# Ledger of designs, part 39: VH-VL binders against q80uz0r647to840

Target 1, 194 residues: q80uz0r647to840
Amino acid sequence: RALVIAQELLSSEKAYVQMLQHLSLDFHGAVLRALENVEQEGREPLAQEELRQGLRELPAICDLHQGILESLEQRLGDCGEGQPQVADIFLAREQEFEHHAAHILQFDRYLGLLAESCLLSPRLATTVREFEQSSQGGGQSMKHRMLRVVQRLFQYQVLLTDYLNNLCPDSAEYDNTQSALTLISKVTDRANES
Short names: E, the ipSAE of ESMFold2; O, the ipSAE of OpenDDE; V2, 0.75 times the mean of E and O plus 0.25 times the DockQ between their complexes.

## First folded at step 24 (VH-VL; framework fv_rovalpituzumab)

Design p3 (at its last look DockQ between E and O 0.80; V2 from the best seeds 0.73)
Fold by ESMFold2, look of step 24:
Structure p3 (fold): chain C 194 residues (1-194), chain A 124 residues (1-124), chain B 107 residues (1-107)
Amino acid sequence: as target 1 above (194 residues)
Amino acid sequence: QVQLVQSGAEVKKPGASVKVSCKASGYTFTSYMMNWVRQAPGQGLEWMGWINTDTGRPYYADDFKGRVTMTTDTSTSTAYMELRSLRSDDTAVYYCARETWYYDKGFYWYFDLWGQGTLVTVSS
Amino acid sequence: EIVMTQSPATLSVSPGERATLSCKASQSVDDYVVWYQQKPGQAPRLLIYGASTRATGIPARFSGSGSGTEFTLTISSLQSEDFAVYYCQQDDYSPWTFGQGTKLEIK
């Protein structure tokens, strides 16, 4: 049953990466273009620079998960009937999960800076609302879209816990999966401290 | 005085089209989105779509897509909604409504200013 | 699309009393709910946004509460001008759907 759970991890990672790519390309680009217009008008550039810096977390999170997806595809595409080995994929990227921690800790602040910028630029406010609108799938509020980014980490906790419970306790994969769960939990615990 | 003033009542035959106007005054037209909402006699409110008054880009509810066109004229601060291929069940009061926002740990959107409504009657 | 279901369809109360109007969403919309008041022959009027925040100029007797799928509009001391139809609307998921309305009548 461990292999089935590892395949679920792979398939859900594919879906998550697709979501991140569309979020990062559409929202990030649109806000940056709108901020360039405000800067050209000589408005408060220091708060805008802080917002720009925070927005870079989304592309970095996307890059992290593209790497995870590629490694999962390679590892599970070549697995035989034996035990899967995927936990080290997460452990190898421990430092890169700091982008998630930064997002969790700061997105309320960055949304607030975005709102302040919207007071100065009505076009930016309508850009926010347009991004909430969808032509194909359902649209959703900006706050919920930003929170979806971290939702994956809680899904990892569920999937990796199920995975752990279906591994041989003597195996290195069992120990590595415990370590991966600890890594993910440290990142999600940052939300409880805010 | 901040207000939305709509065009007068219309009587149409089935298959015709109607174009309702909504003139804004007392505020910067392109700083707020414009929504269209209809209400059949004795019934509730039905959202039809909205238009970005800055770019002119409309967004339509699925039930109206293909039959509705929303436009603006920024030089006159006027929004327009055209409904084509009219049927008897399109008889309703059509409202324009200005959309704005408030921020408190998230963006909240609502219609803070409404036009007086335009009755469109579709009869044979 | 999200269905907003209001209850009751009609509520009969006496002036000076308390009215409680309910609105239920078919899926969670967090607190992205707006309440409007509409009197006969008039356009709707904004009352409450964000489920609980009164719009500018709305008397304190109007209050809203709720999160997720269940929402309530309460009018604590009804005045004669409060007898109208009340609509909830969600603004979390496009399309921004309205409830069917609750008519508040003089008992």
Scores: ipSAE 0.602, ipTM 0.822, lowest interface PAE 1.4, mean pLDDT 86
Fold by OpenDDE, look of step 24:
Structure p3 (fold): chain C 194 residues (1-194), chain A 124 residues (1-124), chain B 107 residues (1-107)
Amino acid sequence: as target 1 above (194 residues)
Amino acid sequence: QVQLVQSGAEVKKPGASVKVSCKASGYTFTSYMMNWVRQAPGQGLEWMGWINTDTGRPYYADDFKGRVTMTTDTSTSTAYMELRSLRSDDTAVYYCARETWYYDKGFYWYFDLWGQGTLVTVSS
Amino acid sequence: EIVMTQSPATLSVSPGERATLSCKASQSVDDYVVWYQQKPGQAPRLLIYGASTRATGIPARFSGSGSGTEFTLTISSLQSEDFAVYYCQQDDYSPWTFGQGTKLEIK
């Protein structure tokens, strides 16, 4: 049962990373290009810089989860039908999860800044809309796509909890999974503060 | 005056093509997405797709892919929608609609300006 | 695609009375719902966007509410010019989809 849950974790991570790649590469890139045009007009340079800084979290978050995915693939590929070891994948990346914390805390801020920039640049607005239309992201609104980044952490809580409930309490993996859950909870608590 | 003015009614035979025009005035044409929505007689509204008036990049609804082409002429602030391989069930009023947005903790999009509509009748 | 279902298909109401129109989404669309009014022989007119924000020039008697899957357009006191067909539209998921419409007629 624990293995099945770990496999679900892996499969969902694959889908999530694909979404992140689209978000971090295509959306991030398109927005930056559009912002260059706004900057040439000399409008709101400080606000745009703040927006760019906020959006930098997306590539960082993408890198984090790409690493998680690679590690999950390796671990689950090697364990066969035995006890998987996946909790340490999260524990080893505690510092990288600070990008998620930053994303959560600044979410409303940089969406607001994005909107302000869109007012200055209709091209940026249409870029945002085209991205929303894209099939790779399920055709959802930008807000929802950005929220998916936050929601993934809550999904980890659910999946790792289910994973924990199917481990031997005397196992090292059990203790590590509890630690991983604590780590994720520390980050998700920022969502409640925002 | 801010308005969209569409071309006149068309009567076509099955298998033919129709091209409807939508001329914008009173605002910056390239600052808004232009959408096309059709309405069969006595029926509801059906979204067909949009075109980025700045870049010229269109997006078509799945039901129309392969049969529809959306284009723009920025010099005349005019959007065009061509529908090919016409069938009887393509009989409808076709609307161009300007899409805009507002922000309130999210981007909300809506059609705030509509053309008067173009009736396309497909009959043998 | 998301299916928007409006009810009732036809609503008969007397002038001066309150009209309540329902729109249901097949799945959650948050508050990404737009309402349009259409009179015979005319193009649709924007009424409400973001589920509850009244468009510029729209009388105060029109109001929108709801979130998730349940949405409502309310006309507090019907005027003669309010008898028309009303459409809801979701703007959360592509493709953008409309309800089948509610015809508001005079009782």
Scores: ipSAE 0.821, ipTM 0.926, lowest interface PAE 0.6, mean pLDDT 93
ESMFold2 (binder alone), look of step 24: mean pLDDT 93; pTM 0.936

Design p4 (at its last look DockQ between E and O 0.80; V2 from the best seeds 0.76)
Fold by ESMFold2, look of step 24:
Structure p4 (fold): chain C 194 residues (1-194), chain A 124 residues (1-124), chain B 107 residues (1-107)
Amino acid sequence: as target 1 above (194 residues)
Amino acid sequence: QVQLVQSGAEVKKPGASVKVSCKASGYTFTSYIMNWVRQAPGQGLEWMGWINTDTGRPYYADDFKGRVTMTTDTSTSTAYMELRSLRSDDTAVYYCARETWYYDEGFYWYFDLWGQGTLVTVSS
Amino acid sequence: EIVMTQSPATLSVSPGERATLSCKASQSVDDYVVWYQQKPGQAPRLLIYAASTRATGIPARFSGSGSGTEFTLTISSLQSEDFAVYYCQQDDYSPWTFGQGTKLEIK
């Protein structure tokens, strides 16, 4: 049943957006704050400049998924009257999924650059530990927090495949869901190459 | 030479407070995180919290929030842990432990230097 | 919070024998596991971090292994100074919980 799977997509998207909002508010802000302190100490290595630019991907990913969630809420809030259409929500945001691709390709390099900066600044190292401490539902290591951003895309593949298998093959929604799966798979294929 | 030296054993009554000191020597005090860990007689290790020795900002384990205060004095390279409203089940050895890190595809944290421990006995 | 469960509570072995100590996490902590040794009347001593990396100065007879939820500390050819209590700790999820310890004693 396609509708049940679409509701699962909505509910899991709510949970994912909550996680992203915590990550973007806590991690991105804390690292930028610590890098400002390193800048005031007269240190501006190229690694820190690259870190700042790379970490902007997290707020962008959060914005993407907030938009997806809002669209899912509207579409599935109306489904008691009409048939659900959710695949185009993903297709409309194809360009924005490039933020995920950038994160997948570069997060381990940015984490290594962060570690190099921590060798130069005990303050930054302590900031990393403070972020690992701070979280609703318990703190988690930096590597695992970065990997959680990626895991949603693999879940989309599972959910959209199940959704597709419960649609009429002649429907426009079937065709659009195939296209959405292709879009997501292109992004996740970059993770498999890493 | 690199060491953590803690204050001596204490005997307290229920309801009192205790303040344990931990003096660092042989390394830069503000470059490392300081943890407090306790061990009740015949029991295992219980993490109490940690303090950012540079800023003085503490982080407490939930079981100790409201009763513990962790502070530092960077001029003497000394960390302090104060436990208030003592109970008999607070009888334990209290350790300070320096925390450091290693990076290999992720940040790994561990306690590489421990104080000798301070026995606090709470009895009526 | 993550529960670290050590087994057995007490392990009786003969000197020169191999000891294998177990530590189980209530959920995956990947390789974010630390091992400490504590001799009677002493503070804990760091042995292993990152599940398998020996700390500086730790003899080669100590080795750690495991990932996910299952971890072991192995001590080959036990020495007299190795009879102590051993603790595992995870550093993946706050709070950084310890196991309850395994006492390694002479058979």
Scores: ipSAE 0.658, ipTM 0.871, lowest interface PAE 1.1, mean pLDDT 87
Fold by OpenDDE, look of step 24:
Structure p4 (fold): chain C 194 residues (1-194), chain A 124 residues (1-124), chain B 107 residues (1-107)
Amino acid sequence: as target 1 above (194 residues)
Amino acid sequence: QVQLVQSGAEVKKPGASVKVSCKASGYTFTSYIMNWVRQAPGQGLEWMGWINTDTGRPYYADDFKGRVTMTTDTSTSTAYMELRSLRSDDTAVYYCARETWYYDEGFYWYFDLWGQGTLVTVSS
Amino acid sequence: EIVMTQSPATLSVSPGERATLSCKASQSVDDYVVWYQQKPGQAPRLLIYAASTRATGIPARFSGSGSGTEFTLTISSLQSEDFAVYYCQQDDYSPWTFGQGTKLEIK
């Protein structure tokens, strides 16, 4: 049962990383390009630097989850029918999860800054809508796509809890999974503070 | 005056193509996305797709892919929708609709300006 | 795609009375719902967006509410010009989809 849950973790991570790549690469890139065009037109900075800084966490978050995915694939590929070891994948990346914390805390600010820029740049607005139309991210609104980044952490809580409930309490993996859950909870608590 | 004015009614035979125009006036044409929505007689509204009036990039609903082409002419502030391989069930009023947005902790899009509609009748 | 289901199909109400129109989404669309009014022979007209925000020029008697999967358009006191077909639309997921419409007629 623990293996099955770990496999679900892997499969969901694959789907999530695909969405995240689209968000961090295509959306981020499109916004930057649109902002550059505005600058060329001699328009006011549109709080562009602040917006750029706000979106900077997305690539870092993408890198984090790409690493998680690679590690999950390796671990589950090697374990066969045995006990998987996946908890340490999260523990080893504790510092990287601070990017998630930043995203959670500044989520509303990011969208607000984007909106302000869109008011001054209709091209940016149409770029945003064009991105929302894209099927790679499920064709959902920008707000919800960015919110999915936050929601993934809550999904980890659910999946790792289920994983924990199917481990031997005397195992090292059990202890590590508890630690991983604690780590994720520290980050998700930022959502309640915002 | 802010308005969308569409081309006149069309009568076509099955297998033919129709091209409907939508001329915008009173606002910056390239600042809004243009959508196309059709309505069969006595039926509801069906979204066909939209075009980015700035870039000219269209996006089509799956049901129309391969059969519809949306274009714009920025010099005349006109959007065009061509539907090919017409069938009887394509008989409908076709609307162009300007799409804009509102922000309140999220981007909300809506059709705030509509053309008067173009009746396309497909009959043998 | 997300299916928007409106009810009832036809609503008969007397002038001056309250009308309540329902729109249900097949899955949560948060508050990404738009309402349109369409009179015979005319194009649709925007009424409400973001589930509850009244468009410019729309009378105060029109109000929208709801979130998730359940949405409502309310006309507090029906005027003669309010008898028309009303459509809801979700704007959260592509493709954008409309309800089948509710015809508001005079009782």
Scores: ipSAE 0.832, ipTM 0.923, lowest interface PAE 0.6, mean pLDDT 93
ESMFold2 (binder alone), look of step 24: mean pLDDT 90; pTM 0.908

Design p5 (at its last read DockQ between E and O 0.90; V2 from the best seeds 0.81)
Fold by ESMFold2, look of step 24:
Structure p5 (fold): chain C 194 residues (1-194), chain A 124 residues (1-124), chain B 107 residues (1-107)
Amino acid sequence: as target 1 above (194 residues)
Amino acid sequence: QVQLVQSGAEVKKPGASVKVSCKASGYTFTSYIMNWVRQAPGQGLEWMGWINTETGRPYYADDFKGRVTMTTDTSTSTAYMELRSLRSDDTAVYYCARETWIYDKGFYWYFDLWGQGTLVTVSS
Amino acid sequence: EIVMTQSPATLSVSPGERATLSCKASQSVDDYVVWYQQKPGQAPRLLIYGASTRATGIPARFSGSGSGTEFTLTISSLQSEDFAVYYCQQDDYSPWTFGQGTKLEIK
């Protein structure tokens, strides 16, 4: 049953990475291009730089999960049966999960900075609406898309708890999964405190 | 005076096409999104799609994709909606509607200005 | 696609009384709901956005509430010009679908 849950981690990670790529490559790129046009027109360059710097958390989160996906594919893609070992994939990336913590703490502020930029640039406002229309993002409001970035961590808690409950308590994978759950919970606790 | 003024009523036969115009005045045309919405007699509102008025890029509702073309002319501040291969159930009032937004911990979008409507009658 | 279901289809109310109109979404749309009023022979008019915020120039007798899947429009002291059809629209998931309308008529 543990292997089935590990395969669900893999399949859901594929879907999550696709969503992150849409945010970090397509939308983030479109916003950066629009900000370049505003800066070239001599508008408020310091506020645009703060927004640009804050939006860099999305590419970093995308890089983290691309690495997780690649590792999950290597561990689970070929072998079929056998004992799954996936918990260390998360443990190896403990510091990279700080990008999620930064997103949780700051995304409302960066979304507000985006809105301020949209007041100065109707083109940027229309870019936001075009992104909200897109089928890759599920056709949701921008606030919901930003919240979906953090939703994955709560899903990890559910999946890893179910995974843990189907491991032998004497195994190293059991201990590692407990540690991975603790890691994820520390990040999500910041969301509950916000 | 901020307003949207649409072209006059039209009577068409099945299989024909119709092109409805919507002229904006009193505001910067390219600063707002334009939607098209129709209403069959005695029925509710049906969203048809929207257009980026600066670039001319349209987004169509699935029910109309393949039969509708939305365009703009920024020099005259006019949006156009063309519906092809008309059927009797396309008889409706067609509205253009300006879309705008406000931010309050999220983006809220709504149609704050509507044209007077254009009746298109499709009769055998 | 989100289905917005309005009830009742027709609501008969006397002038000066209170009307309560319901709108239900097929899945959560948070507070991304817009209300429009349409009088006979006229284009729709924006009343409320964000489920509860009155648009500029809309009288205080109009109020909206709700979040998630259930929303209401309340008109506290009906005037003769308030007898019209009312539409809700969700603005969270494309396509941005309308409800079928509630006709508010004089009892």
Scores: ipSAE 0.687, ipTM 0.883, lowest interface PAE 1.0, mean pLDDT 87
Fold by OpenDDE, fold request of step 25:
Structure p5 (fold): chain C 194 residues (1-194), chain A 124 residues (1-124), chain B 107 residues (1-107)
Amino acid sequence: as target 1 above (194 residues)
Amino acid sequence: QVQLVQSGAEVKKPGASVKVSCKASGYTFTSYIMNWVRQAPGQGLEWMGWINTETGRPYYADDFKGRVTMTTDTSTSTAYMELRSLRSDDTAVYYCARETWIYDKGFYWYFDLWGQGTLVTVSS
Amino acid sequence: EIVMTQSPATLSVSPGERATLSCKASQSVDDYVVWYQQKPGQAPRLLIYGASTRATGIPARFSGSGSGTEFTLTISSLQSEDFAVYYCQQDDYSPWTFGQGTKLEIK
């Protein structure tokens, strides 16, 4: 049962990474290109820089989860039908999960900044709409797509809890999974506070 | 005055094509997205697609892909919608609609300006 | 695509009375709902966006509410010019979809 859950974790991680790649490459990239025109006009340069900084969390989060995915694939490929070892994949990347925290904390701010920039640049506004139109993200609004980035953490809580419940309590993986859950909870708590 | 003025009513045979125009005035044409929405007689509204008025890149609803072409002429602030291979169920009033947005903890889009509509009748 | 279902199909109300129109989404669209008014022979007119915000120039008697899958347009005291067809539209998922409309007629 633990292996089955780990496989579900891997499967869902693949889908999540694809979503993040779309956000990082298509949204982040497109917005930055559009922002270049705004910046060249010298309008609100400080606000633009702050927006750029906020948006940098998207590719960072994408990189984090690409690494997680690669590690999951490796671990599950090596364990065969035995007990998988996946919890440490999260623990090893504790610092990188701060990008999620930053995304959560800056979410309202950078969306607001984006809106301000869109007021200055109709082209940028249209770029946002084109992104929302894209089928890769299910054609959903930008805000909800950004929220899906955070929602994955809650999915981790569910999956890892289920995983934990199917582990031997005396195993190292059990302890590591508890630690991983604690790690994820620290980040999701910030989401709930915002 | 801010307005969208569409071309006049059309009568077409099945299999023919129709091209409807929508001229914008009173605002910067390339600063707003243009949508097309149709309404069959006595029926509701059906979204057909939209076009980036700056770049000319269109986005079509799946039901119309391959049969519709949306274009713009920025020099005349005019949007065009061509529907090909017409059939009887294409009989409808076709509207162009300007799309804009507002931010309120999220981007909300809506159609704030509409053309007067163009009746296209497809009949043998 | 998301299906928007309006009810009732026809609503008969007397002038001065309150009218309540319902719009249901097949799945959650948060507050990404727009309401339009359409009179015979005219193009639709924007009323409400973001489920609850009145567009510029829209009288205060019009109000929108709801979130998720259930939405309501309310006209607190019907005026003669308010008798028309009303459409809800979701703006959360492409393709953008409309309800089938509610006809508000004089009782």
Scores: ipSAE 0.896, ipTM 0.959, lowest interface PAE 0.5, mean pLDDT 94
ESMFold2 (binder alone), look of step 24: mean pLDDT 92; pTM 0.922
OpenDDE, look of step 24: ipSAE 0.844; ipTM 0.928
ESMFold2, fold request of step 25: ipSAE 0.647, 0.633, 0.664; ipTM 0.872, 0.862, 0.873
ESMFold2 (binder alone), fold request of step 25: mean pLDDT 92, 92, 91; pTM 0.914, 0.915, 0.921
OpenDDE, fold request of step 25: ipSAE 0.887, 0.891; ipTM 0.957, 0.957
ESMFold2, last read: ipSAE 0.650, 0.662, 0.674; ipTM 0.861, 0.877, 0.872
ESMFold2 (binder alone), last read: mean pLDDT 92, 92, 92; pTM 0.916, 0.915, 0.914
OpenDDE, last read: ipSAE 0.884, 0.895, 0.888; ipTM 0.956, 0.959, 0.957

Design p6 (at its last read DockQ between E and O 0.85; V2 from the best seeds 0.80)
Fold by OpenDDE, fold request of step 25:
Structure p6 (fold): chain C 194 residues (1-194), chain A 124 residues (1-124), chain B 107 residues (1-107)
Amino acid sequence: as target 1 above (194 residues)
Amino acid sequence: QVQLVQSGAEVKKPGASVKVSCKASGYTFTSYIMNWVRQAPGQGLEWMGWINTDTGRPYYADDFKGRVTMTTDTSTSTAYMELRSLRSDDTAVYYCARETWYYDEGFYWYFDLWGQGTLVTVSS
Amino acid sequence: EIVMTQSPATLSVSPGERATLSCKASQSIDDYVVWYQQKPGQAPRLLIYGASTRATGIPARFSGSGSGTEFTLTISSLQSEDFAVYYCQQDDYSPWTFGQGTKLEIK
């Protein structure tokens, strides 16, 4: 049962990483390119820099979860039918989860800044629309796509809780899973307060 | 005056092609996305696709991919929609529609300006 | 794709009365709904976007509400020029889809 849940964690992580890659490589890249033209005109340079800083969290989050995915694939590939070891994958990356916290805190701000930049640059606005049109992201609005970045953390809470409930209470993995849940909860608490 | 003016009605045979034009005036053509929406007689509205009026890059609805081509001429502020391999069920009024946006904790897009429509009749 | 379902298909209301038009989405789309008015022989006209924001020049008697899957267009006091077909459209998922329309006719 624990293995089955871990496999679900892996499969959902793969999908999540694909979504993040689309955000970090396509959207982030496209927006930065479009912003170059705006910045060359010298319009609202401070706002543009703040926007760039806010958007920088996307590739950072993508890198985090690419690492998680790689580790999950390795761990589940090596364990066969035995007890998987996955909780430490999260614990080892505790500091990197601060990018999620930053994303949560800055979400409204950088979207607002993006909108302001779009007012200055119709080309940028169209770039945003083109990204929303993309099928890889489900063709969904930007707001909802950005929210999905945070929603994954809540999915972790559900999956890891279910995972925990199927572990031996006296096992190291049990203790580590509890710690991982605590780690995730610290970040999701910020989301709930936002 | 801000407006979209479309070309006149067309009558075509099955298998033929039709090209509808939409001329924009009163605003910066390349600052707004142009959409195409059609409406069969007595029916609702069907989105066909849109085009980036600045770059000329089009995006088509799946139902029209391979059969529709959207283009623009920035020098004349005109958008074009060509539909090929016409069938009887392509009989409809075809609209060009300008798309813009508003921000309120999210990007909301809508069609704020419409052409008068172009009736395309496909009949044997 | 998202399916938008409008009801009723036809609504008969007397001038001066209140009209309530419904639009339902096949899944949650937050407040990404646009309303259009179409009179016979004319192109659609933008009424509401973001589910509840009136477009410029739209009379105050028009209002939009709703979120998630249920949306409503309300005309508080019908004027003679308000009898037309009304369409809702979702703007959350590509492809953009319209409801089948509600015909508002004079009772």
Scores: ipSAE 0.887, ipTM 0.958, lowest interface PAE 0.5, mean pLDDT 94
Fold by ESMFold2, fold request of step 25:
Structure p6 (fold): chain C 194 residues (1-194), chain A 124 residues (1-124), chain B 107 residues (1-107)
Amino acid sequence: as target 1 above (194 residues)
Amino acid sequence: QVQLVQSGAEVKKPGASVKVSCKASGYTFTSYIMNWVRQAPGQGLEWMGWINTDTGRPYYADDFKGRVTMTTDTSTSTAYMELRSLRSDDTAVYYCARETWYYDEGFYWYFDLWGQGTLVTVSS
Amino acid sequence: EIVMTQSPATLSVSPGERATLSCKASQSIDDYVVWYQQKPGQAPRLLIYGASTRATGIPARFSGSGSGTEFTLTISSLQSEDFAVYYCQQDDYSPWTFGQGTKLEIK
């Protein structure tokens, strides 16, 4: 029941972290190296710095979810009986979810800045296409991948709602799960206001 | 003029290999991605893979992995596609196609320049 | 792998009339669709990218539309040179697959 849903939260978080690691560590690093070459030629340093600064949200989001995954693995790897307790994992990281809010508000702009840099660097444009090819499973367009960063929050809403519906209403975990849902909803509501 | 000119038709026996060339003119060869697409007689288009013309790194469609090798020679602005262990169902016209992009709230990619095609016939 | 299915396989239309060609994707690909024309004995020619944007030099009688899984190519006031095979291609998910083609022939 609740334990099954908590296990689904864990397994889907592992998949999400793997996607974030590819985006944050492999692609982000390749883009930064390509931007150094463009800057060396003295072209559009202000736009490139703005892009570099905005891309820092991806490693920060990856760090957030690596922490969530580690905590979920510890809580659910050691417990197979009784009521699971996972909601506080999210509540402890409330401030770090602001990186998601920043991404929601600005990823279209940073994608446009990337495209401007690709006009100056055919090598960077090919790097974008190589990333879209994917070497593991299911390549997707760059815009689609940026949207998947946001989609996880909506998945949390679904999973935590199902989880809540399978908890004892007078338990501390029920109250904590309601608070976690409120936290996640505040972040996603910023997307609806833009 | 901007063009892709491919090598001439070839006739091969089953089990042989073929190497098709595609020479680019009128543009900077290493600034664009090169794709290979084939078309069996009376059939549709089948994507085979692409190559990063600047680094030489290829990407192959699953159906061709292990049998195809794509390479470039940047000094002659020429791309090559070699298909090994030929079978009669490899009889097709093989095209090279240049890929470019446009940005409008997302990256859109398309093949804007095609070679004339190279007929490879596998028989006898 | 995304399967692109074109219909009809063959479309018979008189010159001066309108033709509508369909392309369906096996899953949503937003508007990441490209259309090509292939005349007999020739290489394919780019017509439309981004589902609806005409390539440079393509006559206004060619138009594209659609989003998600269903896409159409419309040719108004058919000319004799428009009788060819038309292919759609998706560019959202690797590999970048083609449809099987629709042959547009004179009635």
Scores: ipSAE 0.703, ipTM 0.888, lowest interface PAE 1.0, mean pLDDT 88
ESMFold2, look of step 24: ipSAE 0.691; ipTM 0.873
ESMFold2 (binder alone), look of step 24: mean pLDDT 91; pTM 0.929
OpenDDE, look of step 24: ipSAE 0.829; ipTM 0.924
ESMFold2, fold request of step 25: ipSAE 0.670, 0.678; ipTM 0.875, 0.880
ESMFold2 (binder alone), fold request of step 25: mean pLDDT 93, 93, 93; pTM 0.937, 0.935, 0.934
OpenDDE, fold request of step 25: ipSAE 0.885, 0.886; ipTM 0.957, 0.958
ESMFold2, last read: ipSAE 0.689, 0.691, 0.691; ipTM 0.879, 0.879, 0.884
ESMFold2 (binder alone), last read: mean pLDDT 93, 92, 93; pTM 0.935, 0.922, 0.933
OpenDDE, last read: ipSAE 0.874, 0.885, 0.881; ipTM 0.956, 0.958, 0.957

